VH-VL binders against q9umr5. Designs and how they scored, part 16

Target 1, 268 residues: q9umr5
Amino acid sequence: SYKPVIVVHGLFDSSYSFRHLLEYINETHPGTVVTVLDLFDGRESLRPLWEQVQGFREAVVPIMAKAPQGVHLICYSQGGLVCRALLSVMDDHNVDSFISLSSPQMGQYGDTDYLKWLFPTSMRSNLYRICYSPWGQEFSICNYWHDPHHDDLYLNASSFLALINGERDHPNATVWRKNFLRVGHLVLIGGPDDGVITPWQSSFFGFYDANETVLEMEEQLVYLRDSFGLKTLLARGAIVRCPMAGISHTAWHSNRTLYETCIEPWLS

## First folded at step 13 (VH-VL)

Design kb6
Fold by ESMFold2, fold request of step 14:
Structure kb6 (fold): chain C 268 residues (1-268), chain A 122 residues (1-122), chain B 112 residues (1-112)
Amino acid sequence: as target 1 above (268 residues)
Amino acid sequence: QVQLVQSGAEVKKPGSSVKVSCKASGGTFSSYAISWVRQAPGQGLEYLGYIIPIFGTANYNEKFKGRVTITADKSTSTAYMELSSLRSEDTAVYYCARVDFDEYGSYGMDVWGQGTMVTVSS
Amino acid sequence: DVVMTQSPLSLPVTLGQPASISCRSSQSLVYRDGNTYLNWFQQRPGQSPRRLIYKVSDRDSGVPDRFSGSGSGTDFTLKISRVEAEDVGVYYCMQGTHWPYTFGQGTKLEIK
């Protein structure tokens, strides 16, 4: 029998968006219990990420309790940051596969096609003024906004991403690292044609340096210092990288080839 | 320089709703926040909430139990505050105020509208 | 909610004399970036509020230098070195560190 699957959606999203993914799971792994969490839909996805983490935590606890053999997480876009925080704050999670579906794991610095809905004119070079203020940090996109040209402000003002990445000292860093490391596999999915996640390598823990040159995961300080366990996971053989070209941001959960290649093998 | 011009005074019956507008001129409307603050006659200032127009959503003071709706129209550079289920204690001057996000960390309500008197009486 | 307490609530003062208004918060106003988002506003009779001071001690543009702010953590002071007739009004402190942002109850400055 297959482990239950929990699906966590992204920004401005809802549970309906995952109907094709549900069909694929039912066809390939009949009998799998799949729960698509219907929380923080639409505009509510702009609530502070720690508020969302708390709400999703409350929803996943009973599901995990009913499945002592473990569960899988499929977490899309902003939802991948919520899920990574869950893995850190839950002492007793039993997640086997954490499937991060085009999530901005190292942050976002882009006002491209998807974000143009939010920003009808380019704001990326100036958004740090809003995001690294108390007023801005009350909104989710500012919780993971990562301006490589104002990294000092990011490190000082971030209420979420700098903490879960271990980029700023905090009293829970050791415990969060221990909890995160209990995951069986970290499955990273994304690609160059996403059009929203910027840089798209953020889905693989890559990010810009100060010159907007992308440094890959193994070149990041958070990896090199093993601040939240990436180096340990990679050495354990627990990180799976599954890049795929030709998929736009809204199509990751409705592409059968992607599902069969990158998702299905990890839904044991 | 940014200026905020509010809609005119309103007289309302208990149980009805009021919608106050706040039109900004000057500056880049998407680059700052609009706060809403009220002042009952002879009383101090009370914060209702704010909107950052580029995000299209607002934060609300929970004291108003979902009676307040704050919106923005970027195309007209106008913010709105709607207060429903009006009671006599909602009689106040309602102000909009800009929160500027400059590089110096000057975060506060530096530009205020002229105020809109809302009177709730039977 | 962070409670902002001003003292005194009524401040009669002689023209040309100094005035001092205290503001205390129920918790530290130091934000994680190291800044303290404590503001002071002046509301003259019949007018909208006007910001005087931001970040504890920084004067807003066009504010006379007889106004100064000081303090740290939970305790803050607005001082007027020499009160003028135009200073009549109500003064509010406000914190912008912890959502929801809150005002003090106001200090009414009046000339004796």
Scores: ipSAE 0.623, ipTM 0.828, lowest interface PAE 1.9, mean pLDDT 90
Fold by OpenDDE, fold request of step 14:
Structure kb6 (fold): chain C 268 residues (1-268), chain A 122 residues (1-122), chain B 112 residues (1-112)
Amino acid sequence: as target 1 above (268 residues)
Amino acid sequence: QVQLVQSGAEVKKPGSSVKVSCKASGGTFSSYAISWVRQAPGQGLEYLGYIIPIFGTANYNEKFKGRVTITADKSTSTAYMELSSLRSEDTAVYYCARVDFDEYGSYGMDVWGQGTMVTVSS
Amino acid sequence: DVVMTQSPLSLPVTLGQPASISCRSSQSLVYRDGNTYLNWFQQRPGQSPRRLIYKVSDRDSGVPDRFSGSGSGTDFTLKISRVEAEDVGVYYCMQGTHWPYTFGQGTKLEIK
């Protein structure tokens, strides 16, 4: 029998967005119990990410308890950060495959069309003024805003990303790393034509340096310091990178080729 | 110079709803947060919630348990506060105030509306 | 929620004399970025509140230098070096570090 699959949606999404993914899974892995968590939908997805983590945790704990063989997580966009945090705070999770589906794992710093509708009169370069304030940190988008030109503000003001990355010291860093390392495989999915995740390499833990040059995962301090276990995971062959071109952000969960190439192999 | 102008006084029955408006002028509405604070007669100040218009959603004080709805219309630079299931204890002057995300990081409410008196009476 | 406690609640002052208002928070108001988002507001009779001080000690534009804010962590003070007639009103401290943001009870300043 196949392990249960838990799906966590992204920003402004709902369970309905994953109807195609469910079809793909049912077709290729019949009998799989798939649960798309219907929490923090729509505008509620703007709630602080730690609040979301707590809510999703309450939902996944019973599912995990009923699946002693383990479960798979498919986490889309913002949901990928929620899931990574879940795996960090849960000392008893049984996740086999953590599939990060076009998630800003290393943060967001973009002026894409997607962000323009959110910030029609704001520029990327000035969003730090809002996001790194107490007022801004009450919104999920700001919880993973990563301004490479204001690294000090990011490190100090970020209430979420800087913590789960272990970039800011905190008393749970060691434990969170230990918990996260319980994952069997980390499957990173994304691509250059995403149009939302900026830079798109963020889905692979790549990100801008101070000159807005994109550095790879292996060049990141979080990797070099193994602050939350990326280096360890890579060393034991637990990280899978699956880039794919020609897929827009809203199509990652609804593309058959992407599913067969990047998702399906890890649902067995 | 930024100004906030609120709608006029309201008299409401218990159980009804009230919607107060706050129009901003003289600045960039999308660069601010608009907070709502109320003050019962002879009492102190209570923070209801705030909206960051560019995010399109508000953050609420849980004390009001979903009775407060804060919205913003960027096209008219107007914020709204709606309070439902009104009770006598909701009788107060309701203020909107601007939070400016300036380079100095003040983040305080530096501009206030004139206030809107809401009276809840049977 | 963070509780803000002001003292005194009533402050009768002679014109020209100094005044001091204390504000204590139930927990530290130091934010992650190292700033302390403590504000002082003045509300004159029949008027809207007016921000006097932000970040503990920074004065807003147009605020006379006879107003000063000080403190750290959980203990804060607003001082008026020479009280004037126009200073009559209620003064509130407010924390903007922890959501939900909260105000002190207010201190009513009156002229003797």
Scores: ipSAE 0.913, ipTM 0.956, lowest interface PAE 0.5, mean pLDDT 95
Fold by ESMFold2, fold request of step 14:
Order: structure tokens, then sequence, then C-alpha cells
Structure kb6 (fold): chain C 268 residues (1-268), chain A 122 residues (1-122), chain B 112 residues (1-112)
């Protein structure tokens, strides 16, 4: 039978958004227990990411305990960062496939259509002043804001992303890397027409250099130093990159072709 | 430069609610935070929460969560604090204060409103 | 919550003499960026609080140089080198490192 699937939603999102994904899984993998976690919905998704990680951890523990053969994670947008942190902090996780749906894995630096909904004028060059303060770090967007022009502030002030990337030294770095490396497969999904994740290559661990030129995963210092296990995972053949054009940010979990191509093969 | 003007004093009965406004003038309303702090008679300052208007949501002191709602209206440059299920110990002066985010790390309440006395009696 | 403890709570001072107010926190106030977000506020009678000092020792604009802040970690001090009549009021320390942000109990400065 099929491993249970746990779904973690993103920013300003809720469990209801995944209705079509649930239909696809039911059609192709009948009998699969799928749990869409109903935590931190809507504006609660702006709570600090470590608070969200703790809440989602409490929810996934009993599910994993009842499935000794393992589980799969499907994690959308901001939810992909929550899930990656779960893989690092849980000594006893049994995740086989971690499926990251257009998640800002190397951070966000964008005045995108989504952020312009929040504020009508460009803020990205100045948002670091809010985000790299104690006041701003109490909000999830700031926990993964990654201003390539203020890397020193990012490295020192980030309460979340710089830690789970192993970019700032901390006492748990070695243990978190070990725990993350217990995952069976890391499935990275995203595309150039997303419209929100900026740069969209963040979903594949790419990111801007200081000139806003995108460096791919294998050019990133976190990969080269293998700071949290990306190089090791790639060498094991455990990283799957599944880019797809033509999909907007809100459509990743409701596109059948994307599901069949990028998700379905990994739900054993 | 930046000025915060609060709504007038309120007298309320226990169990009711109060909504205090804080209108900002000067500066870019969406580029800073608005904090809410209260001071009971004969007591010190107590932090209720703050909103960063660009995120459209507030961070609350857990002591007040469930009773305090902090909102902002960017079109009028006005922040609001609503306290529900009022009790006599909620009698206090309620202040709004700006938190400016500058490159020097001077994160603090550098501009304060005049205060709004809320009295809960009977 | 971080507890902020001020001493003394009442501080009578002769005009022209120095004054010193202690503030202690129950946890280190050093934030992960290396800064210490310890603030001092003055509240004159009948007025709103006014920020004097931020980041332990940095004077806000318009604050006289007779006010100085010092300290590190968990122990902080506000000093007034020569107290003037206008300095009467209540002084509060506040930490902005650990949410929820908290104030000391206040120190009432009065001229004797």
Amino acid sequence: as target 1 above (268 residues)
Amino acid sequence: QVQLVQSGAEVKKPGSSVKVSCKASGGTFSSYAISWVRQAPGQGLEYLGYIIPIFGTANYNEKFKGRVTITADKSTSTAYMELSSLRSEDTAVYYCARVDFDEYGSYGMDVWGQGTMVTVSS
Amino acid sequence: DVVMTQSPLSLPVTLGQPASISCRSSQSLVYRDGNTYLNWFQQRPGQSPRRLIYKVSDRDSGVPDRFSGSGSGTDFTLKISRVEAEDVGVYYCMQGTHWPYTFGQGTKLEIK
C-alpha cells in the first residue's frame, strides 16, 4: 500500500486550497491516507516560522509513528521551508519523499505581484530594515527574506533561513544536517512563470549574487560547503529537479500535468 | 515630522469593548510599525502589541491575545486597538507609538501619541 | 517573558548632583545580530513617555548630553551627570530583544 502523505500549506493559505491535489492522489493512489494540516491558516501563516515548525511537528509526530514504513511530505511555498526545518529538527523522522512545491528554499527578494498586493509601492530594496530587526523577525516573511545586497545583515539577523541553510554557525548545525540527510528523496518543483517566488530559482536552491545574477544550486556556497547536506544528497542521486513553465504561484497544487510529471512518481 | 494623534477619552462598563484610534501624519505609514502600550493609574508601562502595516497583521502580547485586536487602515494612515471583555483593571491610559526602522538599529518608540484614557467602572 | 528590574524605584536627588538608575534583565539582551536592544524612556509628569537612549548608550536626537547609558548583557545603567529641574519624572528601561517586549517598573526621580 502507499505511504501516507502529509501536506503543508504556504503563506496566506489554508488546507482547503489543496482540493484538486487530493483528488489527483485519490485517483492515482487509491487508499492513500492524505492529511492536509490545518494549522496557521490565513494570516496566522505570518507567525514566526519556528513557531509554525513547532506546531507542525506536534501534528506530524503521531502520523509518522503510525506509519513505520515512512511518509511523504508535499509542502507548498512557505510550507516547503517549514518542512525542511522539520527534517532538520526531528531526529526520528521517517520521510521518504520531500516534495517542495515552488518553495523559496534560498529565500525571497522580490517586489512580486503577491507582495504588491500587500503594499502598492516597491519595498524590496528597503524591506531589510524591517526584516533584519527583532520586530520584523517576528513575522514569517522576514524569516526567509534574503536581501543579496545586505548579506551581512541577513547572516547575522536571520532567525530561521540562515540557520537551516547552515550559513550561520549554531550548536545544532551538525545534528540538523544529519537529520536532513535521512530523507529518501528531495523533489524540487518550480518554474519561471510562478510570479511570486523571486528569483524563481530559489525553489531549486538557486539565488542572486550581489549583482542580482542568479547562481544555480551547484554554485551556491551552501552547496559547495555541503553545509546542510545538498551536495551529499545530489551525490546519492536523491535530488530530483522538476521545473515546469506556464504555472502561476497559486496553480502548483491544481495542475494535473504538474502532478503527473513531478509528484505522482514519488508517491510510493 | 511624524505625529500621532489619538481618539478621545472613553468611559466603559465591564464586559464591553473599546476601540482607540491613532492617526499618523508625516512619513510613510507603511514603512514603520505602530505599537500599543498602556499605563494603569499608579503603575508602569505594559506592552500590548504592534502592527507592521505593510504585513497587515499584528503581533500580540500573549497576555492579551483573544481580547486585543490591532489593525491598520493604510488609506487613512490610522492604526486601531480594540480591547474586548473589559474589566476594571483595564482602566489605563493607552498610548500608540511609532517604531522606526533605520539603518542604525534605533528600533524603539521614538514618537508617541498623546494617550487615550479608558476608564472601566461599575 | 523577560523581567526587567529597576533600582531604585524612588530617587530623590539634590539639584545639580548626579543620578544613577540601574536596570537588570532576567536574560541577556544581546540579539543575534550582536546589538543589545535596551532602551531608556523618560516620562515627565502628565506627559507621554519620551525615548532618551537606545541600544544601551546611543542618545536620541534632542536629548542633553548629561544623559548617558551603559552596561552589557543583563546589567544596565542610566546616568544623569547633573540633575536639572526639568529632569523630574519617571524613568523606564525597556528591552526590545525578546518578544514580548517588556519595561522595568519605573524609577521616580524627584528633587529634594
Scores: ipSAE 0.614, ipTM 0.831, lowest interface PAE 1.9, mean pLDDT 90

Design kb6
Fold by OpenDDE, look of step 13:
Structure kb6 (fold): chain C 268 residues (1-268), chain A 122 residues (1-122), chain B 112 residues (1-112)
Amino acid sequence: as target 1 above (268 residues)
Amino acid sequence: QVQLVQSGAEVKKPGSSVKVSCKASGGTFSSYAISWVRQAPGQGLEYLGYIIPIFGTANYNEKFKGRVTITADKSTSTAYMELSSLRSEDTAVYYCARVDFDEYGSYGMDVWGQGTMVTVSS
Amino acid sequence: DVVMTQSPLSLPVTLGQPASISCRSSQSLVYRDGNTYLNWFQQRPGQSPRRLIYKVSDRDSGVPDRFSGSGSGTDFTLKISRVEAEDVGVYYCMQGTHWPYTFGQGTKLEIK
């Protein structure tokens, strides 16, 4: 039998967004129990990410308990960060494959069409003023806003990303790393035509330096310091990178080719 | 100079709802947060919640969660506060205030509306 | 919730004399960014509150220099070097570091 699949949605999403994914899974892996968690949908996805982590944790614990052989996580967009945090705080998770589906794993710093729609009058260069304030940090978007020009503010004010990345010291860093390393495989999916995740390499733990040059995962301090286990995971062959071009952000969960190439192999 | 102009006084019955508006002028509405604070007669100030218009969602004081709804219309630079299931103890002057996110990081309510008196009585 | 405690609650002052209001928070108001988001508001009779001080000691534009804010961590003070008739009103401290944001009880400044 196939391991259960748990799906976590992204910003402003709902379970309905994953209807195609469910169809693909059912077709290729019949009998798979797929649970799309219907929590923090729509505007509620703007709740603080730690609050979301807690909510999703409560939802996944029973599922994991019923699946002693393990489960797979498919986490889309913002959901990928939620899931990474979830795996960091859970000392007893049994996740085999963690599939990060076009997630801003190293944060977001972009003013794409998607963001312009959300923030039509906002400038990317000035969003730090909001996001790194106490007011802003009460919203999920700000929890993973990563301004490369205001690194100090990011490191200090970020209540979420900087912590799960181990970029800011905290008493749980070692434990979180240990917990996260329980994952069997980390499958990173994203692509250059995403149009939302900025830079798109963030889905692969790449990100801007101070000059907005995109550096790869292996060049990131979090990797070099193995702050949350990326280096360790890579060393043991547990990281899978699956880039794909020609896919827009809202299509990652509904593209059959993407599913077959990047998702399906890890649902066995 | 930024100004906040609120809607007029309201008299409501218990159990009803009230919606107060706060129109901003003289600035960039999208660069603010709009906070709502109330003050019962002869009492202090109580923070209800705030909205960051560009995010389109409000953050609420849990004390009022479920009864307070804060919204914003960017096209009209107007924020709204709706309080439902009104009680006599909800009788207060309700204020909107701007939270500025300038380069100085003041993050304070530097501009206030004139206040809206809401009276809840049978 | 963070409790803000002001003292005194009533402050009768002679014109021209100094005034001091204390505000204590139940926990540190230092935010992760190193800033302390403590504000002081003045509310004159029949008027809306007016911000006087932000981030402990920074004065808003138009606020007379006779007003000054100080403090750190959990203890804060608003001082008026020479009280004037126009200073009559209620003064509130407010913390903006920990959600939900909270106000002190207010200090009513009156002229003797």
Scores: ipSAE 0.906, ipTM 0.952, lowest interface PAE 0.6, mean pLDDT 94
Fold by ESMFold2, fold request of step 14:
Structure kb6 (fold): chain C 268 residues (1-268), chain A 122 residues (1-122), chain B 112 residues (1-112)
Amino acid sequence: as target 1 above (268 residues)
Amino acid sequence: QVQLVQSGAEVKKPGSSVKVSCKASGGTFSSYAISWVRQAPGQGLEYLGYIIPIFGTANYNEKFKGRVTITADKSTSTAYMELSSLRSEDTAVYYCARVDFDEYGSYGMDVWGQGTMVTVSS
Amino acid sequence: DVVMTQSPLSLPVTLGQPASISCRSSQSLVYRDGNTYLNWFQQRPGQSPRRLIYKVSDRDSGVPDRFSGSGSGTDFTLKISRVEAEDVGVYYCMQGTHWPYTFGQGTKLEIK
């Protein structure tokens, strides 16, 4: 039988958004138990990411306990950061495939039309003033905001992303790396026409340098220092990169070709 | 030059609700936070919550969760605090205060409104 | 929640003499960025609070240099080198490091 699949949604999202993905799984892998976690919906998705990680952890523990052979995670957008943190903090996780569906794994630095109601004026060059303050860090967007022009502020103030990336020293770094490395495969999905994740290469652990030139995963310090296990996973052949053009941010979970190419092979 | 002007005093019955407004002038309303703090007669200051208008969502002190709603209207540069299920213990002066996010890291309530007295009495 | 404890709660002082107010927090106020978000406010009779000091020791604009802040970690002090008649009021410390942000009980400064 197929391993259970756990789905974690993104910012301003809910479980209904994944109805097409559920249909695809049912058609190609009948009998698969799929759970779309119904937590932190809508505006609650702005709660601090560590609060969300704790809530999702409580939800996944029983599912993992009932499936000793393992489970798969499909994690969309902001949800991919929640899932990566879960893999780090849970010493008892049994995740085989972690499927990261257009997630800002190295952070976000962009105004987006998708979030325009939240940012009615372009604020990306000034948002660091809010985000790298105690007040701003109480909101999820600021937990992964990564201003390449204020990297020192990011490294010092980030409550979440700098920590799970191992960019700031902390006492749990060794244990979190060990836990993350227990994953079977890391499947990275995204593309240039996403329109929200900025740079879109953040979905593949790429990001801007100080000149807004995108450095690829293998050029990032977190990879080179293997701070949370990314280099080890790549050397093990456990990282799958599945870019696809022509897909907007809200369409990743409702495109059949994307599912068949990038997701289906990893749902053993 | 930022100024915060609050709505006038209110007298309310127990069990009702009150909505206090805080209108900002000067500066860019969406670029800072608005905090709400209260002070019962003869007592100290108590933090209720704050809103960052660009996020459109407030962060609440858990003590008041379920009773306090903080909102902002960016088009009128006005923040609102609504307190429901009023009790006599809610009698206080309610202040709004600006939190500016400047380059100097001076985060904190640097500009305060004049206060709004809310009296809860039978 | 972080408890902020001020002492004394009532501080009678002779005009022209120094005053000192202590504030202690139940946990360190050092934020992850290395800054300490400890503020001092003054509330004159019948007025809204006014910020005096931010980040432990930085005076806000227009605050006289007879006001100074010091301390680190969990122990903080506001000093007035020479008390003037306009300094009468209640002084509050506040921490902005750990949500929910909290105030001390207040110290009422009065002229003997």
Scores: ipSAE 0.632, ipTM 0.831, lowest interface PAE 1.8, mean pLDDT 90
Fold by OpenDDE, fold request of step 14:
Structure kb6 (fold): chain C 268 residues (1-268), chain A 122 residues (1-122), chain B 112 residues (1-112)
Amino acid sequence: as target 1 above (268 residues)
Amino acid sequence: QVQLVQSGAEVKKPGSSVKVSCKASGGTFSSYAISWVRQAPGQGLEYLGYIIPIFGTANYNEKFKGRVTITADKSTSTAYMELSSLRSEDTAVYYCARVDFDEYGSYGMDVWGQGTMVTVSS
Amino acid sequence: DVVMTQSPLSLPVTLGQPASISCRSSQSLVYRDGNTYLNWFQQRPGQSPRRLIYKVSDRDSGVPDRFSGSGSGTDFTLKISRVEAEDVGVYYCMQGTHWPYTFGQGTKLEIK
């Protein structure tokens, strides 16, 4: 019997977005109980991420309880951050594979065409003024906005990403790290043609330095300090990196090749 | 130089809804948040919620969740506040106010509309 | 929610004399960025509120220097060095640090 799969959607998504993924899972792993959590859909996905984490936690706890052998998480885009936080705050989760599907794990600092529809008259260089304000931090997108040119503001104002990354000290850092390390495998999926996640390497915990040079995961302070367990996970072979080109952001959950290459191997 | 102009006074029956508009001029609407605050006669100020137009959704004071809907039309630089299931205690002057995300980080309501009186009576 | 408590609620003042209004918050208004988002508003009779002070002590443009804000943490003060007739109205403190944002009860300044 296959372990249950829990799917967490991204920004402005709904369960309908994952119909192809469900089809693929059913075809390749028949009998798998797949639950797409239909919480915080659409505009509600702009709610603060900690609020979302709490909501999703309430939903996954019963599922996990009924699956003593463990579950798999597939978390798409913003959902990947929700899931990482979820695994950080849950001291009793039983997640075998955490599949981060094109998630801005190290934050977002992009002004792509996708973002331009949201910010038609704004540039990414000025979004820090909104996002690092009390007003802005009430919205999910600001919770993981990571302006490399305003690192001090990020570290201080970010109510979510900086915390789950352990970039800002907090009383639960050690415990969250411990909890997160309960995961069997961290599967990081993303690619250069995503067009939304910026930089796309954020899906692999890479990110811009102050000169907007992309540094890899191993060059990040969160890794070097092992602030939430990345270094430890890597050391024990628990991190899987699956980059794939030619996939747009909205296609990660519907591309069959991607599924077979990057997702399916970790659903067994 | 930025101005907020609100719609006119409203008289409503209990149980009905009211929608107040707030049109911004003289600035970049997309760089603001629009806050809604009300003031009952002879009373203080109460924060209802605010919208960041570029995000397309509002943040609400929980006290008013379910009854207040704040929206914005970027094309007309107009914010709206709709209050449903009106009660007599909803009788108040409703204000919109701008939150400017300037480089100084003031983040205050530095520009206010003229207010809209909403009277709820049988 | 953060409770903002002003004192006094009524403030009769003689023209030319100083005035002082206190505002206390139920918790620290220091935001994680180190700023304190405490504002003071003036509402003259029949008018909309007008922001006078932001971030505890910064004056808005056009606000006379006879208005000054001070304080830290949970205790804040608005001072008027020389009260003028145009200063009649209700003054509100407001915190913008913790959602939902909240106002004090208001202090009604009147001329004796």
Scores: ipSAE 0.912, ipTM 0.955, lowest interface PAE 0.5, mean pLDDT 95

